# Designs tried in a protein design chat: VHH binders against o75319. Part 93

Target 1, 181 residues: o75319
Amino acid sequence: GNHIPERWKDYLPVGQRMPGTRFIAFKVPLQKSFEKKLAPEECFSPLDLFNKIREQNEELGLIIDLTYTQRYYKPEDLPETVPYLKIFTVGHQVPDDETIFKFKHAVNGFLKENKDNDKLIGVHCTHGLNRTGYLICRYLIDVEGVRPDDAIELFNRCRGHCLERQNYIEDLQNGPIRKNW
Short names: E, the ipSAE of ESMFold2; O, the ipSAE of OpenDDE; V2, 0.75 times the mean of E and O plus 0.25 times the DockQ between their complexes.

## First folded at step 7 (VHH)

Design q21 (framework vhh_etentamig_d1)
Fold by ESMFold2-Fast, scan of step 7:
Structure q21 (fold): chain B 181 residues (1-181), chain A 120 residues (1-120)
Amino acid sequence: as target 1 above (181 residues)
Amino acid sequence: EVQLLESGGGLVQPGGSLRLSCAASGFTFDDYAMSWVRQAPGKGPEWVSGISGSGDSTYYADSVKGRFTISRDNSKNTLYLQMNSLRAEDTAVYYCAAQDWDYSEGFDYRGQGTLVTVSS
């Protein structure tokens, strides 16, 4: 099916690089089969994603896909040169420890392998907001020692939209640091 | 038109078992991760379980982990939920969903759901 995700058009396609980090957040790209339901200026395909990243004078080195579906695009729709990682993450609930640790492991591995360049880790869920913002902020808080409010503010500013889910915000501000991975 | 038709609910005693089915039509079933969502009387919807399009990855809410098993048969366009060790608090209408969530605004339900009542 070719149903456009609810409110997908309401969000900016791609945020800005989060200064001091290697993260950039965006909404899910939609493969060619969705284009008949979109005006030309609304299209945001995998190709459009890479064009918009280049327009910011940035380069993707990894895509982490947090959506709970495979219907929006296939890994084959991405350039073969950019690694793709799928972490199936259910919306609405705070991601579990296993999901958090998978995300941290992927980010740490990328950073270790990319010390000699400035390539970005692209992270997205459906809207590039709640699951995406939670996991990026959780990484900054737990691994890089950023204050929760500072991490959230940085993400909101760079994404161009504020984290919406109160349970996610509450966990980031007051929840335990997830360690040992 | 996307259609999801749930079946298999009924009245069962605590500790009993039920198997729910969801027949899907109107879309490429293999392209969608599928979920079971329930809504108990007077409560909001609760996500219960999910399965990847291939069937290789399964996920469960803590409230049902170890008791429920999600599965799918892509050749039949059918989703299943095997429910064991049922408890009174599992009483709810169970809905089959083919949507990717990221918002606090409710789930996109298809069909009427199937009622599961766990009572002595």
Scores: ipSAE 0.015, ipTM 0.324, lowest interface PAE 6.3, mean pLDDT 86

Design q22 (framework vhh_4orz_3; at its last look DockQ between E and O 0.10; V2 from the best seeds 0.00; counts 0 for: pae E 6.0 > 2, placed apart)
Fold by OpenDDE, look of step 8:
Structure q22 (fold): chain B 181 residues (1-181), chain A 119 residues (1-119)
Amino acid sequence: as target 1 above (181 residues)
Amino acid sequence: EVQLVESGGGLVQAGGSLRLFCAASGFTFDYYAMAWLRQAPGKRREWVALITSGGETDYADSVKDRFTISRDNAKNTVSLQMNSLKPEDTAIYFCAAQDWDYSEGFDYWGQGTQVTVSS
């Protein structure tokens, strides 16, 4: 059956909008079948995600799902008005150039098409931290020219949790700039 | 209870073939990548073959074109067809499972099955 991901309960469900960007990070919402394994206050469904975003006076315009599975929720669990993009991303290694490019391309496409609004790009992996943080920071560094330490600090502060994986941090700080095309 | 149980090991002459099996239980099999690893006496455990949850395969250079990994999600099994066996293939072979969504390393291990290739 469906198991609650390890340490999933330890992370805040939703972060804050990253100032100066359209990004917001959150942990993976879990479909109803997981609720029987959770206390009521631990539950975080796709519906709960949207409620929490609304409580922040924000609106999601895109969801980028970086999990390497489809077991947590279905796109059909989301409002039809919010596009959903899946980028299968392995959870224990630095994303490859293809994955990075896919992410950048998706973000740039969204920004191009959503110049007339202030809708957010919601990004999540399982915990909404490591893969999520890496790709967001990678974008800020490579595309927006943000200093690596500034990008990391901004993400950590807004997510409410710090990037944990040293390989991600090291790649962001000292790794090469990845191609944007 | 999570279990990975290997079978099919044994003694075989060089140039021969064996087919290893691993039966999995106690976890959602189709969510995991499965792998075979081996450990020869006095050597480090080494990766042999991998098959993702999606069915993609990869092999160590030393076994490429000789070994074939496959899985049956309906039966919760993973197998390793070993052809053209060599004495250097002698080892304990382990079945292992990894959740590629967030796990680092293998989550579950079998007890191993002995493969001996005589010259």
Scores: ipSAE 0.456, ipTM 0.754, lowest interface PAE 0.7, mean pLDDT 94
Fold by ESMFold2-Fast, scan of step 7:
Structure q22 (fold): chain B 181 residues (1-181), chain A 119 residues (1-119)
Amino acid sequence: as target 1 above (181 residues)
Amino acid sequence: EVQLVESGGGLVQAGGSLRLFCAASGFTFDYYAMAWLRQAPGKRREWVALITSGGETDYADSVKDRFTISRDNAKNTVSLQMNSLKPEDTAIYFCAAQDWDYSEGFDYWGQGTQVTVSS
């Protein structure tokens, strides 16, 4: 199917860089085949993503794709100079420990290899909200020692939308710190 | 508790029509996209139609202009009107519900209803 994802149009394409971090969140870019179903102002292709990042005077050094599909765009639609990592995550369920570990490992590896630049880690699921926000906040809480409510507030403010999945919020606020990195 | 129950399948001659129904219970129907998928014997399941929570519709190329999906939120029902049926439409048809933040998959599935189109 080339249907537009449910509620995809309801969300801003790209958030702002999260201050004090290397994270930027966005909704999934949609390849050209989806544009017949979108008004010009609704289009958000891989090219549009990089244009919007440049407009913020930022540069992507890694994209982490959390969607459970490859139908929205192909890695080949991205500049060859930007690494792409796929971590398959099921929506509405809190990501399991293996998934959290993969995310933390990828972020830590990027930061170690990019100490001498200010390139960003771009993270997206379908809406760039629940799975994306959960994993970014989980990283900040578990690895960087940020208080859960502060991590959530920072993500919400910078994404321009609040985390909507109550089970994700509850896990971030009340769940154990995971020693899986 | 969550259930999707399909009905309306059957045997029909090529060029004929059938209307499938899916009755949903145990979840907040109005907040879910609803879809129909089908699986022919020995083949992979394929998506055929979707209706969003807002009522927007989408169709696979193979069924465009022949199938119409609709929903009735008061009755928690989604329907698929199938016109100009072809032998290639023979399959088990499944109703599925999609949580908005899991737009690449389906949370709930029915057991399916058989559609057989003879030539």
Scores: ipSAE 0.339, ipTM 0.624, lowest interface PAE 2.8, mean pLDDT 91
Fold by ESMFold2, look of step 8:
Structure q22 (fold): chain B 181 residues (1-181), chain A 119 residues (1-119)
Amino acid sequence: as target 1 above (181 residues)
Amino acid sequence: EVQLVESGGGLVQAGGSLRLFCAASGFTFDYYAMAWLRQAPGKRREWVALITSGGETDYADSVKDRFTISRDNAKNTVSLQMNSLKPEDTAIYFCAAQDWDYSEGFDYWGQGTQVTVSS
């Protein structure tokens, strides 16, 4: 069945733009079929995502979906004007180098194509926290030269929740710098 | 090393009851949803019952009102009370764990325990 992802209700739907970056993080939006087990105030659909972004006076220019499944919503439910990219990322482990490279390549491509606007890259996994936070921080550390602790603090503050998986935190703090593209 | 160890399976007459247990170790039990799944001979594995870390439960239609899942976070155990058993409930029953940030499926599985319901 279409059970609600574990602990999904515990997380704020959408974070705030990370200052000095083009990133905003959020939890996975859920299509209407999931709403039977949700109170009205708990719902967070693809439409709700875009409404919340507009309420922040921001605009999405790309959505990067890090989930390893296609059951939460369909890309067809998104506005045609917003590109969608899925990078299959399995949870509970540090993403492999191929996944990290795909993420960096997508971000760098977006920045080149959007240098003349201020649109955001929206990134989500299931909860918009551990996989999302890891890849955003990995980008900031490897490509932008941000110190690991500063990247983590910025993500946590703007997401509104702290990274929880210790293996991700340890890899960000003590793991090797990965080459960017 | 993560371990899920099922127990309590066996042979029971139709209409009878059985209680399965799953002992968990090697991970932060309180942060995982726990589930029971089953696989009958020649069939695909199917979901039976799930209990979230917060204690919310859900059941497959075929077992609603007959089965009850529960968890004891102090003992790191999950149990499945099975009442009014039918021959169709005959299967290997598996305990499984699903973390917060999953992409698909369950992260950890037990080896299973056989339940046989005779007519």
Scores: ipSAE 0.016, ipTM 0.411, lowest interface PAE 6.0, mean pLDDT 88
ESMFold2 (binder alone), look of step 8: mean pLDDT 84; pTM 0.849

Design q23 (framework vhh_4orz_3)
Fold by ESMFold2-Fast, scan of step 7:
Structure q23 (fold): chain B 181 residues (1-181), chain A 119 residues (1-119)
Amino acid sequence: as target 1 above (181 residues)
Amino acid sequence: EVQLVESGGGLVQAGGSLRLFCAASGFTFDDYAMAWLRQAPGKRREWVALITYGGETDYADSVKDRFTISRDNAKNTVSLQMNSLKPEDTAIYFCAAQDWDYSEGFDYWGQGTQVTVSS
């Protein structure tokens, strides 16, 4: 359906690049069919996403879509030059080890193939907050050795909104490192 | 335990009206969008109406201007007012809840209530 996702309007469209990383987080872009339900200043289409990234003097090299649906926009709505990866991730529960491994593998692959540029990895779920923040922070903690509280603070500051799911925060702070072999 | 309990279904003649109710318990109601879906014999389950915790509503084209969804957050209830009913509206109607952080599916479902519209 064309219903606007719950609380979607409550969040900033795009955060800032997380310093010292290649990550930028944003909420899900909505294709043209949603625009009749939005005021002009509320619109955030795939085109709007790329315009806002350019306004920050940044460039996307990969989009990782963590939503469980394709109803919000289609990969074909994105520029042909930007790879798109779908990782189906259920909300409100901590992502399982297989999902965490898929995310880490995609990030590592991108970084290896993009050593000669400064392109960003764009990550989003529906709101660009809980699933998005969890997986980015999990990567920083497990792969980059960042302290959990530092990773969470960095994400919150750059996204402009704090992670809200207590079970996600607890897992990041006290859960085991996932090494997925 | 989580429960969604529907009521208000029944038999009505074409052109008539029915009001469905859903009573929710066992979860933080204000954190969930509420929806009505229906399933007619031989068809897939389809979404009919949705209301956010803040009261914003959305409707399937087939029911727009005939159905109205509302919620009472103090009573943990959702209602669906159905006007100008057609035989094509005959279905089992389900109340469903989706977490605001999980907008792609429904976390909790009721057992459904039968609506039959005669011609």
Scores: ipSAE 0.023, ipTM 0.391, lowest interface PAE 4.5, mean pLDDT 89

Design q24 (framework vhh_4orz_3)
Fold by ESMFold2-Fast, scan of step 7:
Structure q24 (fold): chain B 181 residues (1-181), chain A 119 residues (1-119)
Amino acid sequence: as target 1 above (181 residues)
Amino acid sequence: EVQLVESGGGLVQAGGSLRLFCAASGFTFDDYAMAWLRQAPGKRREWVAFITSGGETDYADSVKDRFTISRDNAKNTVSLQMNSLKPEDTAIYFCAAQDWDYSEGFDYWGQGTQVTVSS
């Protein structure tokens, strides 16, 4: 048996597209086996994710899964037309440079292959908050030249929840820009 | 230094009961979810019980209605009451701590305590 992740119910399922970008953040979808532990209004399956994205008049072109597990849902639970990328990240510590580079490379690759459409890059960890927010903001700061406070504010507003890990926030505001080489 | 120290394991007859304890130190216990996992010889490790920082509990189907997990934040302890024990419950039982943001894994582990159930 699988337990519902700590505090998973405390967060909105899916945020809004971050204007001026191709990013949308959400919490991890939970496969059908978890639904016995959830009220109907709490359910957020892979199907529910795609329905909520569609309700916003958006379309996913890539899902980047930052969780350090495969117990929440299977890639096979996603539509065959949407690529899935797993980047294993451990929570509560700032992602290392290798992980940051891998994320940047995946985003840049998607953008080059999707110049002819407006499909979104969906990014999630367990809560769609700290690891997700860090890597999206890190990309905006390092690659797109966004001011750290502006990136964080944009993420917080669009996600509907503020980044909670002070070490992540401190690294974004005052840490070095990671070179893309 | 972070430590999780299990106690209460031992030999018991089928149908008997045991209570396991885990004493935690070196981290802010109240901020962590706690779990019990077990591993039998030659088998994979499996989760048996989970308690959130807020006190909500969850159990694997194999132990539901027989095991009860609880925590005492004043003493930094988590316990597992095991009733109606079966030979297939024989395993090393591990205490583990999980930060809410690292929900996919466990930050800290104990060394384990042996539980042997004879028929």
Scores: ipSAE 0.331, ipTM 0.622, lowest interface PAE 2.9, mean pLDDT 91

Design q3 (framework vhh_4orz_3)
Fold by ESMFold2-Fast, scan of step 7:
Structure q3 (fold): chain B 181 residues (1-181), chain A 119 residues (1-119)
Amino acid sequence: as target 1 above (181 residues)
Amino acid sequence: EVQLVESGGGLVQAGGSLRLFCAASGFTFDDYAMAWLRQAPGKRREWVALITSGGETDYADSVKDRFTISRDNAKNTVSLQMNSLKPEDTAIYFCAAYDWDYSEGFDYWGQGTQVTVSS
């Protein structure tokens, strides 16, 4: 059913923009049907997401949804003006090269088309932490040449929660750089 | 090595009761949500009941008020008490473990136990 994701309430809804980048991370928004299981202060709908981004004086230009499900909200719950991209990403496993490539292509395409503005790329998985943090850090390391420890520290600080999956951290610190085929 | 082993299935008449058990090993049981799913003949697997690591429960509408999920962290077991069974409950019942980091799917599955409800 409409079960609230395990530990979803434990995480801050939205992080801060990662300075020097266009990234902002957040946990999955939950559509109206989930609100019957939430106290008013726990609600985080697609509308709530956009209100919280606005409160930070930021604007979303793209949402990348990394969840391996479509049950939490529908693309039509988002403003028509904000592009939505689904990249089905399995949890627990380090994302595969195809997934990493799709993410890099989406980010690069957005940045190329949005040179004349300061709109953000919003990235989320279920908790906005492990898959989200991995792919953002992987992009910073592989494409922008950021040192792995610096990328991880930046993400952790701005998200307000530290990456928790040791295999993800290990791959970021010591794994190979992924390049296009 | 992770293992989930279901037991307690069998044949029962409509209106009867069964209690399913799942014994877990090879992972930190207390950190995982546990679920029961079922697959009826010719149908896809459907979620039936879930109990979080903190003990909160949730149920599919089709089994609400008839089934009760519980867990015993000291014994690494989860159970499903099934009352007022209907022929429509006939299915293979699977135990599954669910890490909070993988909330869209299940990390570990048992092989299943058959429940047959005759009319």
Scores: ipSAE 0.015, ipTM 0.274, lowest interface PAE 6.4, mean pLDDT 88

Design q4 (framework vhh_4orz_3)
Fold by ESMFold2-Fast, scan of step 7:
Structure q4 (fold): chain B 181 residues (1-181), chain A 119 residues (1-119)
Amino acid sequence: as target 1 above (181 residues)
Amino acid sequence: EVQLVESGGGLVQAGGSLRLFCAASGFTFDDYAMAWLRQAPGKRREWVALITSGGETDYADSVKDRFTISRDNAKNTVSLQMNSLKPEDTAIYFCAAGDWDYSEGFDYWGQGTQVTVSS
């Protein structure tokens, strides 16, 4: 379907790189078929995403798509040189351990294969906020040993919007560390 | 107005087959996960089969290898092919739809279609 996601216009298209990491977060790009419902300045296509990343003097090396739908854009809309990984995550629920491990595995694999460059891991859900922020923060806490409040603050500052879902925030602050396999 | 309309239920002998259909209208069908759930007399409603907006499927252990869920996005239809039916499959079968990118569970439900399997 071609309906603009609820509240999608309320969020900045792209955050900034999270310093000390390879992560950058953004809201979902919308393919050409959505442009009829958007003013020119509201458009945020896959092409617009790459232009905004370049404007920050950054380069994407991987996109991780956390949406529970394929309607927003197709992997074919992305440059061939940028790997795309789909991890279906239901909104509102804290991702399960299997989903967390898939995310961690993808990040670790990217970092191992990209030691000689400074390319970024782009992560998005629909708004680039709750599911996106949860999985990035979970990685920083569990794998890199960052304090939960520091990880959340870093994400919020760099995304330009604060994590909104209390269950996600509570899991990050007080939940168990998921062993990385 | 949102509507889910089930059809294809009926009476069938054990070992037989039925195909259920659910016609959806009033929402963006392609965005929704679709499921079949059933409720037998005196029992709780239980899920039977699920198909995501991306086409991935999952099944309850009781129906695995006997039932197949499919969707036709061009026709806004979800189907359940039921083979090797058992008397224990007797239930009212419900079609359900959920926009799992925004909500948990199912937002829309049909009224159900009766399936009766005689021995």
Scores: ipSAE 0.019, ipTM 0.340, lowest interface PAE 4.7, mean pLDDT 89

Design q5 (framework vhh_4orz_3)
Fold by ESMFold2-Fast, scan of step 7:
Structure q5 (fold): chain B 181 residues (1-181), chain A 119 residues (1-119)
Amino acid sequence: as target 1 above (181 residues)
Amino acid sequence: EVQLVESGGGLVQAGGSLRLFCAASGFTFDDYAMAWLRQAPGKRREWVALITSGGETDYADSVKDRFTISRDNAKNTVSLQMNSLKPEDTAIYFCAALDWDYSEGFDYWGQGTQVTVSS
């Protein structure tokens, strides 16, 4: 189905870069076939994503797509110069250790290969909120040693929306640190 | 009324095979990813396999290369082919319909079907 995701219009398309990190979070871009169901000011295509990032004087070097679907846009809709990584992430459960480690490995690999530039890692799920915020915060806590509440506050402020899933918040605050690469 | 009905469970010897089926009704099947989850005695429920509406699949490490998930959108069914079964595969297997992108959670569940693997 070519239907707009529930509550997709309720969220800002793109957040701000999270200061002190290479992360920027956004909601899923919708390819051109969805635009028949959207007002011009509601459109957020892959092209619109890159225009909004540029308007912030930023540049994407990697997109990590956490959605468990390909129906919203295809990798071919993105510029060929920007790597795309799909990590199929189930939304209702805290991501499993394999998913967390895949995310960490992708981020660490990007940072090692991009030491001499300031390009961003763009992360999205459908709303760019719960799965996206969880994995970014999990990385900051486990790898960068950020306090859980500080990581969550930073994400919420920069995304412009607060994490909504209580089980995700509880795991970030009270769950074990995952040290495996 | 939304309904997911699992079948195909049973008792099998280690090294054997079983095929599970899930029949879905009461919702737009093609709009949902379909998953199999399992719950072993005294353990937490764990995800096993998932198939998107477009046919893309993913598997838990514990079952990778042994289990195959497939779907038939014309018949509103999803199946799980389980090969090289081990005693640790013993569990109740649940079919679930997932619109992760809307609810960020399980939308619909079946009642489950028991799989017992003897050594």
Scores: ipSAE 0.016, ipTM 0.218, lowest interface PAE 6.3, mean pLDDT 87

Design q6 (framework vhh_4orz_3)
Fold by ESMFold2-Fast, scan of step 7:
Structure q6 (fold): chain B 181 residues (1-181), chain A 119 residues (1-119)
Amino acid sequence: as target 1 above (181 residues)
Amino acid sequence: EVQLVESGGGLVQAGGSLRLFCAASGFTFDDYAMAWLRQAPGKRREWVALITSGGETDYADSVKDRFTISRDNAKNTVSLQMNSLKPEDTAIYFCAAQEWDYSEGFDYWGQGTQVTVSS
C-alpha cells in the first residue's frame, strides 16, 4: 500500500549542504499518489525536493537512494539530467562492507566526473537519518580522514536531526576503517 | 526470540464479522508499527491495515470503513475488527511488525490465520 512511512512526518524534508563536502541529505520523496494522506505543508514530492534544493541556491548532480523499496517514487519522476543510483540497504544493522564499498565508489566517481562544477550528491533513506548519516560519515572518516565525532556533529547540524541508532554511532566512533577496494 | 502469533480466523458468512488478534513477544512492542496483510490463493500478499507506534491508523481502500485496527501496548497485542465481510476478503491474514527505521519493509512476520467468507 501507499501508507506513509512510520515517523516520516517527524523529520525535516531537506537538510543543508555539509560545508567542505558535496553532500546534502533528505528524507525520501513521496510520489503524488501519497498526497491524499498529507496536508499541503507536509507534501514532499520529487518536484518539491528539487524546488527546495534550488531555494538553497544548490543543484543536484546525483541522487543515491538507500531505501530497500521502490514504492515511494520512481526514477522516472526525477529529471533526466540527474543520475539516480539505488543501493538497497536494509536498516537496523550497520551496512555491510559491500554496501559501504558501493557507496564510496559512487561518491568517488561523481567527484572525479564533477571537478569543474559545484553540484551536490543527494543521499536519502526513508528518513534521511540513520542509513544516510552512517554512510556519509563513514565516507568522511574513511576517505577524507575526518575525526568520527566531527563527522557526526557536521551531519547532525546540517541534517537538523541527530543520528539515533546507537550501533551506527558506536561503529563510526570505535569501529574499523573500511578499506574495501 | 521474536514471535508474532495470530488468532481469531475462521469461517463466516458474507455480511458477518470476525476479530483477529496478534500476540507479540521478543521485541520492544511500543517502538514498532503493526500491520495486517493478507494473501488470497494465487495472488500476491497485499497490505490491509497499519497502526503506527503513536496510534495513527491507515487502511487499504478495499477495506476502509469496514475494518478497524487497534493495539494494546500493555498486552503487546494488535487486533483487526472486520465488519461487513465479503467473499473477496477470503485469505490468510498475517500480522507484521515494522521498526520505524526499517520503514520500507517489515522486520517480523506471523505465520498467518485463515479467514474464509462464504457467499
Scores: ipSAE 0.016, ipTM 0.365, lowest interface PAE 5.5, mean pLDDT 89

